# VH-VL binders against q0atu2, part 26

Target 1, 119 residues: q0atu2
Amino acid sequence: MLDKKARIRTSREYRNVFEKGKRLSGRFLIIYYVENALDNNRFGFITNKKIGMAVIRNRIKRQLRAIVREYQGQVKNKHDIVLVARAGIGKSSFEGMEKDYIAIMKKAGLFARNANKID

## First folded at step 1 (VH-VL)

Design h18 (framework fv_iluzanebart)
Fold by ESMFold2-Fast, scan of step 1:
Structure h18 (fold): chain C 119 residues (1-119), chain A 122 residues (1-122), chain B 107 residues (1-107)
Amino acid sequence: as target 1 above (119 residues)
Amino acid sequence: EVQLVQSGAEVKKPGESLKISCKGSGYSFTSYWIGWVRQMPGKGLEWMGIIYPGDSDTRYSPSFQGQVTISADKSISTAYLQWSSLKASDTAMYFCARTDYDEVYYESFDYWGQGTLVTVSS
Amino acid sequence: EIVMTQSPATLSVSPGERATLSCRASQSVSSNLAWFQQKPGQAPRLLIYGASTRATGIPARFSGSGSGTEFTLTISSLQPEDFAVYYCQQYNNWPLTFGQGTKVDIK
């Protein structure tokens, strides 16, 4: 579970990230991200009906929150980031989701401690 | 190729029931929402409602709530729009269209059926 | 509901000329605005979504701009096949709403 202040909670806040943010696609995830005026990062999670039944969508959402929480210390501060799960994510392992998250965050330039990685 | 094929034109009398169809092919039918749009003769486009065929979650525009029923049969990749009792004012072209609506971030309607003309007259 | 107002109702343009169509929302729809083209006897065709992104297969002469409440569709060098009715549609709020349409007619 992420701290309440680290979560994007309202439809208005989600739309703001989609409107003003940059978009980057991975294998299982799409991220939308924008700098915010706060002193912390905020994360949002979207698992639409294309992924599968509610029980599967809820499992994936919990797994994504766990991944984000694990790596939150590596994320550059002052960003609103929304993770949108792609249809194929339902057949991915936890490790597969984690690898995709790390790869896309590095491509976005959002991981502070991954500067030395050659692509 | 993605395709939505609608049923043929209908000529009906007031008070009769009617059910028109929209069959999807070339994509995962249960992974996209299907919307219905009315266009009265010489007029613009009006949203009626949408359905998610995977679980039959259905949402209506306020002006169409209780006027029509939207349903889907995922076993044959077909969505339906039906009236229990037609009125002359239901005379219109009806289109179905596909969207990837996610409840927070709306997607545009990217593929459309060819339309079904419904004429209701005495 | 959000009311979408298009202007002008009819635009008379010669082939090769620039056409500019306007769409106004009664309240902000951000960039959640699409443009559709409809020819007589045909279904609408998606041209632009996200106010400015061309749909797959749409020619470069079609461009969209604007955000909030004021939007524009521009056809830079009108071709004979472009004579049609154009609709804007907001997808920021439910219910989804269309403008009344602008008819682009030959001079």
Scores: ipSAE 0.015, ipTM 0.603, lowest interface PAE 6.4, mean pLDDT 86

Design h19 (framework fv_iluzanebart)
Fold by ESMFold2-Fast, scan of step 1:
Structure h19 (fold): chain C 119 residues (1-119), chain A 122 residues (1-122), chain B 107 residues (1-107)
Amino acid sequence: as target 1 above (119 residues)
Amino acid sequence: EVQLVQSGAEVKKPGESLKISCKGSGYSFTSYWIGWVRQMPGKGLEWMGIIYPGDSDTRYSPSFQGQVTISADKSISTAYLQWSSLKASDTAMYFCARGDYEEYDFTGFDYWGQGTLVTVSS
Amino acid sequence: EIVMTQSPATLSVSPGERATLSCRASQSVSSNLAWFQQKPGQAPRLLIYGASTRATGIPARFSGSGSGTEFTLTISSLQPEDFAVYYCQQYNNWPLTFGQGTKVDIK
């Protein structure tokens, strides 16, 4: 559901974030992030085979996009951010994924000073 | 099994319109890119463009921008390549291929359609 | 756009021999390079991606190496079914670009 301008799609764009970006690990998520030269944020999502079958990986991707969309107004502008789901994410609830995302983004300094769920 | 099945051969005259298709099956159609590749008789491969059916994000090669339109109908898992006005120089084999550009370990175009031969002659 | 140049244009080898194919990019493509095989009348088949990773189901006799601008595809012990045209393709930059192909023919 994210606007296509806010999505990282190509292997080159993903590789740039992995090569130049910083890495932070949470319980269920890893983020890689780097400041971009654009006027907007872009998000990428990786759900590899260690998580489970395609149906599970697609559900996780959809849930992560929903979480990112919900909190996009709190994210500091001009960043490319890639979310990598860890193997254990398949056992998490939606609330658990959301909590992990908020914690990681705060620790990375990517949320605004008074960042909170805006609905 | 993953399959891409393309529409049959076409014989056309210059100035005519044409729309060819590529139907995916055996996978989540909205989760992968579909690319189009041209191969002129006796020549190599040329990338034309790609589409992500999940949101219709479309990227074109500059040499094909404005010459063709790429689209997809996710309700029937089918991608399309179309010309408003064909030229004799459009005579070629056209392939569709599934691509995975969302993985950081990009796998390339891993599954290909059988090809659609388009012949444009006066 | 990045220009991909393959050499030689034609490589004549006998069954059981080693074949070495080269691919050069006009500027760095990191390791974002794929190799495809195409037999007459057939669609291309992915062999290698990420410069050196074999695609699923591809025999071990196929190997890729290189990074940046210089890449090599090696077929260690050529089988009759390996006589085909081989293409390299970069996916580092838009637009995606292919080399012109190397034909591997029987000697």
Scores: ipSAE 0.013, ipTM 0.578, lowest interface PAE 8.2, mean pLDDT 86

Design h2 (framework fv_iluzanebart)
Fold by ESMFold2-Fast, scan of step 1:
Structure h2 (fold): chain C 119 residues (1-119), chain A 122 residues (1-122), chain B 107 residues (1-107)
Amino acid sequence: as target 1 above (119 residues)
Amino acid sequence: EVQLVQSGAEVKKPGESLKISCKGSGYSFTSYWIGWVRQMPGKGLEWMGIIYPGDSDTRYSPSFQGQVTISADKSISTAYLQWSSLKASDTAMYFCARGYDEEYLYSDFDYWGQGTLVTVSS
Amino acid sequence: EIVMTQSPATLSVSPGERATLSCRASQSVSSNLAWFQQKPGQAPRLLIYGASTRATGIPARFSGSGSGTEFTLTISSLQPEDFAVYYCQQYNNWPLTFGQGTKVDIK
């Protein structure tokens, strides 16, 4: 689970990212992202009702949080980032979601380093 | 800029049908809830129901279930409130409002239409 | 449904004075509480959401506080344009519910 300070928690904060942020689409994910005035990154998660029933949406949301947490150190600081799951995500594997996340974050220029490299 | 523009005032007789509209602009219409609120003359505000235009998920307040139909046409960014048979007790100001979509919580409603006055009398 | 109760029904205040409005929920709504202002013939205007966060463009004289079941809206120095009806609204549970309103009237 992400620390509370790393989560977008209010409707106002989500609205700010949607209205002022840039948008990039991947296979299973859309991200909206904007630079913030804080000392850290914050993430938000939206699972559209077109994905499926609550049990499926809750599973997807937990998996996305796990992925974001795992790659948290690779993300350029001072950004608010909202992940929006696309309808097709319900049929994706965890690995598929992870690969899409890495690809879209790299394309957005938000990854400071290649997340797939092993030291 | 974000705007919700509602259709004009209506004067109707009991038993007539009516459909009023709320058109959103300046934002992603399919990413926000649209809610409908009734205000009877001299009275307070009452939630009637909400719709998520992206998937047409519609929720009615118990007092309004079966009394009205809420719908949306995302191709023209417009939500609707409809009565099949109006009653004198439907005389009220009707407002639409935009609400942010968050999975855990229903949203605060930050932008409102100007209102549509519906008068039903014989 | 969650019942929202506002008090007092009417507040008579002079310009420049402080007004404090109360809102109580029949069960906890956490901080999912909004305050709206409505002037005659106008749509409601969002003032506060999340119990204490001012909406965009709302003057600093408006402040909200509280959590759970007890909430307050404070207007620190009333201006002529502040005479209106104020509603609290919970958005924690369905159905969404408003209080009955507090009318802030000129003394």
Scores: ipSAE 0.011, ipTM 0.549, lowest interface PAE 9.3, mean pLDDT 86

Design h20 (framework fv_iluzanebart)
Fold by ESMFold2-Fast, scan of step 1:
Structure h20 (fold): chain C 119 residues (1-119), chain A 121 residues (1-121), chain B 107 residues (1-107)
Amino acid sequence: as target 1 above (119 residues)
Amino acid sequence: EVQLVQSGAEVKKPGESLKISCKGSGYSFTSYWIGWVRQMPGKGLEWMGIIYPGDSDTRYSPSFQGQVTISADKSISTAYLQWSSLKASDTAMYFCARLYDSEEWYGFDYWGQGTLVTVSS
Amino acid sequence: EIVMTQSPATLSVSPGERATLSCRASQSVSSNLAWFQQKPGQAPRLLIYGASTRATGIPARFSGSGSGTEFTLTISSLQPEDFAVYYCQQYNNWPLTFGQGTKVDIK
């Protein structure tokens, strides 16, 4: 699981990312992202009721955290990034979510050229 | 206070149509799913389906898919359960219930009083 | 779909006694299990969710335990108002499914 320092937790912090950040859409994910004044990245996760039951949404959140953790070493430092799951994500595979995440992070320019994948 | 008020008892003949209602009050109606649960006489509870009134997203139990229609009118905070053609086997008590949907749990927290539907020739 | 099986079908107890009700799922539901009480002529009432968390206003004599496929509802000192039918319900998988109920009767 992600370290607590790497998580966006308060409504104020989410609001800052939505208000000041850039938005990019993938097939199953939308990301909102903004540079922060910290020495680390922070991630937020939003899954709405339309995705499915709370247990399904919690599974999706756990899978997204696992994906984010796996690739955290490749993410450019000093960013707040919020992942918003789209309604169709409940039908995707873990592999499909992972592929979508990689594609949108690359398109956003958030993957560092010389960063290593976290095993 | 949160309250779900259902329409009154119905006595119908096989083949007739029926639409029963569930009116929510005391909370943001468009922010919670509403579910329908059937209880046949002397039997247990059966989940039928749910609707999110904010956008009318509806999910049915496989055993009720195509048998009933669930809808909602958010302007009057009311959800509906509808049959196009009733059968004697539809005789039951029908409950509506608000679905509490959080990261910690997903389940019915407030229930209507029930609507008794009797279908007989 | 996940089949929920409750036992016993009927449990006869005296006021002040301990009652133990069982619920088994046909496959793992983690801790995503709720317990409901239904008194004659009334709508069901939520007692427990998350297998062991008491809902607001539910007396401490009600407790839930278990995870995976085996769950228990315990009423530590049965009151006259506790004679009712109790249902377990899983919310781990779609569709939502209920057990058949355990009737708690006066001895």
Scores: ipSAE 0.006, ipTM 0.547, lowest interface PAE 10.4, mean pLDDT 85

Design h21 (framework fv_iluzanebart)
Fold by ESMFold2-Fast, scan of step 1:
Structure h21 (fold): chain C 119 residues (1-119), chain A 122 residues (1-122), chain B 107 residues (1-107)
Amino acid sequence: as target 1 above (119 residues)
Amino acid sequence: EVQLVQSGAEVKKPGESLKISCKGSGYSFTSYWIGWVRQMPGKGLEWMGIIYPGDSDTRYSPSFQGQVTISADKSISTAYLQWSSLKASDTAMYFCARQYDEFTDYEPFDYWGQGTLVTVSS
Amino acid sequence: EIVMTQSPATLSVSPGERATLSCRASQSVSSNLAWFQQKPGQAPRLLIYGASTRATGIPARFSGSGSGTEFTLTISSLQPEDFAVYYCQQYNNWPLTFGQGTKVDIK
């Protein structure tokens, strides 16, 4: 579970990331990201109804939060990052989502170090 | 059913103020952006701006910033487009359209109002 | 802003024939591209979104393709009610932008 301070919580904060942020698409994920004025990273998660039923969307959201938590130490500080699940993500394995996340974050220049590295 | 109903045609003189409306029904009004699109006679579509009624977050096209005001009253599910002082060049058809938002503003306009014709002449 | 350019400006086709309309973006819009139909005196109607997904109630003769900067709308067998102006729109970046339109006329 991500710390509450590391989560984007309000609809206005999500829209600020979309308006001001950069966008990058992977196979299963789209990320929107922008530098913030805080001393920490914040993450948001969107699983639109285009993905499928609530049960599927719930599973995907839980898995994405777990992936983000696992790799949070690699992410460059002071960013708001929103992950948007693409329609096809429901067919992906956990490992497939994880691989896509790592690839997209590296492509965006947001990964500063190796996986599982502390501070 | 989802429906956007706009106010009726307006005939105005230069310098007059005007406020036209777009009323949504059949959906959660505060969960969708309402955009405004201008179409000058015989011309194409121009995006003017957009408002999220849930928190009144409003964004304008650079070409329309300062020329018009977009607002909404969520208690009556109505969005507005307003001019403080009309010009002859404001003569056009004005459409409202909704855009889905579930923490994303990158969706197409899926439902449109019927349009409001505004004619400004001396 | 992203400039959307449509071609041709006017396309003359006979009923039953295929019509192919093009839309070009000045920079990549991924698949966040929509097509709208507008008939005289009417509001635009959403036909295609996500470059290739038909909107609810849109006949199968309408199809969209493309990604990035090059997009196509195809009407496989033109019906009399299909004579209209067609607009593409990118919704990948703010401000939202439309192409100038392609008018599909009776030959």
Scores: ipSAE 0.014, ipTM 0.573, lowest interface PAE 7.9, mean pLDDT 86

Design h22 (framework fv_iluzanebart)
Fold by ESMFold2-Fast, scan of step 1:
Structure h22 (fold): chain C 119 residues (1-119), chain A 121 residues (1-121), chain B 107 residues (1-107)
Amino acid sequence: as target 1 above (119 residues)
Amino acid sequence: EVQLVQSGAEVKKPGESLKISCKGSGYSFTSYWIGWVRQMPGKGLEWMGIIYPGDSDTRYSPSFQGQVTISADKSISTAYLQWSSLKASDTAMYFCARHEEYYDSDAFDIWGQGTLVTVSS
Amino acid sequence: EIVMTQSPATLSVSPGERATLSCRASQSVSSNLAWFQQKPGQAPRLLIYGASTRATGIPARFSGSGSGTEFTLTISSLQPEDFAVYYCQQYNNWPLTFGQGTKVDIK
């Protein structure tokens, strides 16, 4: 479970990320991200009705939160990041979602060591 | 009222450049994709590409990559479709449409009225 | 590219009768399928998204069903204003692709 302080909570906060943030698309995920004025990162999760019934959407949200929690130490501080599940994510494996998350976060320049010299 | 309003009909000669527009109103323009769809006379619909005005993320159909340029000016809520050199085969009706990706109705839900482009010598 | 194939090309139906239109995808698109109606000289109009959800303002006589590769649009009691061309469209994968259309014509 993510710390409550690390979660985007209100419609206004989601709207801020969508309107002011940058967007990158992966295979199963889209991220919207913007720098914040806080001491920590905050994450939001959107699973649209097209993904499936509530039971499937709730499973996907839980799995995405688990992935974000596992890799949160690698994320550059002071960002609001919203993960939007794309159509088809309900048929993806957990490993498939995790791989997509890592790839998109690296492409966004949000993961630690993405600017480091090649060894 | 959410609306997309497109520029007027164009009559051009082969080799000429052209830029047509699609202006959004009544919604947050930077929060939705704008797609472009071609319909050749008597034919069906073809997706050309799509742009997210908030960050100019642009995706093209492989059939249209390099043949057209899609852009947007978020300060005036307007998306553009541009040709550097028109061909007779570009004669078609061109539609713009709004695409919502992360909320309810993830489909082209609002359409412009279309811009007829005629290219002939 | 996912190829969308609609059948039949033309469907002739009398007013008040049921029309059933088919759309097939060359690979699974889950439920990420929309149906559009287009009348001569007009822009397409969204009818159904998510394979089965009616768009705002769309009459109850329009219904969609299916998932994966096989989809159906049903018009339960055709009205005069329903004679048009209908397109299916997948939004599961890039590039977005449309079917070639089914013309619903008066018998």
Scores: ipSAE 0.012, ipTM 0.563, lowest interface PAE 8.3, mean pLDDT 86

Design h23 (framework fv_iluzanebart)
Fold by ESMFold2-Fast, scan of step 1:
Structure h23 (fold): chain C 119 residues (1-119), chain A 122 residues (1-122), chain B 107 residues (1-107)
Amino acid sequence: as target 1 above (119 residues)
Amino acid sequence: EVQLVQSGAEVKKPGESLKISCKGSGYSFTSYWIGWVRQMPGKGLEWMGIIYPGDSDTRYSPSFQGQVTISADKSISTAYLQWSSLKASDTAMYFCARSDTEYYLDEWFDPWGQGTLVTVSS
Amino acid sequence: EIVMTQSPATLSVSPGERATLSCRASQSVSSNLAWFQQKPGQAPRLLIYGASTRATGIPARFSGSGSGTEFTLTISSLQPEDFAVYYCQQYNNWPLTFGQGTKVDIK
């Protein structure tokens, strides 16, 4: 599970990311992201009814949290990031969601460089 | 079953205060926005404002800012619409409605409460 | 504030006929438009969201189309229970705004 301080919890915090942030669409995911004034990253997750039944939405939400947690160390500090699942995500595999997450985070410039490439 | 149940009809005089309620059940009350809609007799629907009960974040439509107060009590899963001093022009049916998805503000609203009729006359 | 304008104000239709209702936004709302049905003494009932997606339990005779500023609700074969007032509502920008309504009346 993500640490409490790494989660966007209130509607006011979600609203700030949606209103002030940049948007980038992937195949199964949309991210909204904005730099924060904190010393840590925070993540939010939205799985709306377009995806399917509550059991499917809850599974997707758990899988997205697991993916975010696994790659947490690669994300540049001081960002609030909201992941919104697109309707088609219910047809995706875990690997497909993971690949899409990595691709969009790289396109957004939110992943830190690998140590062997910093010269 | 997700349900919104509103308080009963009210008959009031101009200048009186009033507080009407909308009780949510069958879902996490603190995770969805609640909106209030006015319908004057024989007229269409008007958004008044919305509230997120989890942190009491409230947005009013410009024409209703300062005219009403929207609040919520999360301990009893109830949202409120309140007037400090009613006017005859407040005579209307008032509906509450829940946002379709958790946390995200800019969505459609469903389900709706059954409505509360407020009549203000001398 | 985005102004929503519906036309016609009243539409007279016989059972079994097609009804087409229009909704225009004063500026683009993308596809973030919903349609509601309201019968006398009742709360509005969601029919369509996202301009063209039918809500759960809504009969196939109801369909929505359009994007940007111009939208249409179509009832392909009007049934007796479909005589009601219909409202469009944008949820693209705050404040959320409704059209003034189209009354679908029996001819």
Scores: ipSAE 0.016, ipTM 0.609, lowest interface PAE 6.2, mean pLDDT 87

Design h24 (framework fv_iluzanebart)
Fold by ESMFold2-Fast, scan of step 1:
Structure h24 (fold): chain C 119 residues (1-119), chain A 125 residues (1-125), chain B 107 residues (1-107)
Amino acid sequence: as target 1 above (119 residues)
Amino acid sequence: EVQLVQSGAEVKKPGESLKISCKGSGYSFTSYWIGWVRQMPGKGLEWMGIIYPGDSDTRYSPSFQGQVTISADKSISTAYLQWSSLKASDTAMYFCARLETYYYDSSGEYEFDYWGQGTLVTVSS
Amino acid sequence: EIVMTQSPATLSVSPGERATLSCRASQSVSSNLAWFQQKPGQAPRLLIYGASTRATGIPARFSGSGSGTEFTLTISSLQPEDFAVYYCQQYNNWPLTFGQGTKVDIK
């Protein structure tokens, strides 16, 4: 379960991310992301009805929160990030969603480098 | 354990002001929406509005916009419902409830998992 | 606002029997529908969300179905503690709206 403190909850903040943020599409996910003026990252999750019935959408949302929670320590600080599930995600495995998330976050440059590791 | 504890019953006269409270404990108060629900005697449930205590984002149902004020004090984990001038038609049971999720626009998801015990407000002269 | 209409207003049923409660939305709410149980003098209790997902701790005899505008709550093998008022609620559109309730009482 993702820490509730790290969730985008206001419609104002969702609109800010959509209006001013960058967009990047993956296989099963789209992310919208923008730097915030806070001390922490916040995540939002959108599952539309075209994905499937509420049972499927709720499962997908729970799985996405679990993935984000697992990798939250790797995300560059001070960002608002909204994950939008694409229609095809309903047929994806947990591993498929996880791989897509990692690929998108790396492509967006949102995974923080380890400051203590010099090759 | 998560709890929402509401203030005690009130008996008021028309024209008086009133502020009732809902205190959250056992969770991060600023990380969840709090909603207010009215139930008139012998009638069903109706949403009044919701507030996110972390930034005071507040939304009212159209029937209650301008009729009540919803606020929160995050330093004491307490949400409030306030009337400037009570009417006899405000006689009802008022519940607060914790919302886990609210997403952008009116198509968001909601799940009310914890409710207060209710505050009975009686307005008569 | 979306109007939620429940039927019947009152349902009289004997213990051990099946109770079927209906809820209709004035426009599609997808599967964004919840069912609540309320006993006299108590706060409502969440039973079902997402039209068909049981909330934590809710017995298997409660089941929900439907999507769009037509929804059903079924209580199989009704127990004495199940006599209560049941409300459906849509959360697809703001403002959130409840049905007027169905009272399930003992026959």
Scores: ipSAE 0.014, ipTM 0.538, lowest interface PAE 8.3, mean pLDDT 83

Design h25 (framework fv_iluzanebart)
Fold by ESMFold2-Fast, scan of step 1:
Structure h25 (fold): chain C 119 residues (1-119), chain A 118 residues (1-118), chain B 107 residues (1-107)
Amino acid sequence: as target 1 above (119 residues)
Amino acid sequence: EVQLVQSGAEVKKPGESLKISCKGSGYSFTSYWIGWVRQMPGKGLEWMGIIYPGDSDTRYSPSFQGQVTISADKSISTAYLQWSSLKASDTAMYFCARHEYDDYFDYWGQGTLVTVSS
Amino acid sequence: EIVMTQSPATLSVSPGERATLSCRASQSVSSNLAWFQQKPGQAPRLLIYGASTRATGIPARFSGSGSGTEFTLTISSLQPEDFAVYYCQQYNNWPLTFGQGTKVDIK
């Protein structure tokens, strides 16, 4: 679980990211992102009914939060970022989702360092 | 040892096409962005654009959008900067540099001098 | 785009003296600021990144400080090889932008 300060919490905050932000699509994920006026990053997660049953959607949300938490130190401050799971994500492995996340964050210019660094 | 090696100096006339290169070695070429920087004679540095060689995704500075084409061939670890029709105002030193997108330029090529005159 | 302004345009100093170079951003770039050295006929060389972290192999006489909009590069005891042009660069916002440069010249 991400710290509550790092989560987008309200419909108003989600709407702001969708209306003012940029959109970038990956294989399993779409991100919407915008610079914020805070001193930290915030993340939102959207999994809709097209993904599958509640059990599948909840698993996907849990796995995406884990991925974001693992890589949060590499994300440039100060951004609001919403991850929207595409319908096909239900068939992906955890590794597949992780690779897609890294790829789209790099393309968006949101990673401060190489996530694939060996050590 | 990380190295970026650029192609040699070019002397061209206005209206001619040109493609210069930047070959990376000593690192995973597809894991880093390559940026192109222009330096006009006696002037400072201007960032032109970047490419992620892993999928050839490109992003241009607004001043250079539509003026140049950036590309890469990951099979030979080489990035390119191309003009379809050169102008005298394109006379400059052109550098390539390695970086993560929106990160600092940590390694630079030696530069390619392009001279365009009639 | 974020405009980076360096001052002074030219700094005349004697070997062994301290040089202080300034860089100002038109809006906050946090600590995402790098300093480069360029000698005549050479490619730029990374000196400092993250506003204050020395790059590998850079002598201790080079130090950087600042955050937000005001940044400083200090060379504590100028050596003959330090006479060069110095550029700051922000990497906080797209597009990436450089300052116009400060020439450190011999007095």
Scores: ipSAE 0.005, ipTM 0.527, lowest interface PAE 15.7, mean pLDDT 84

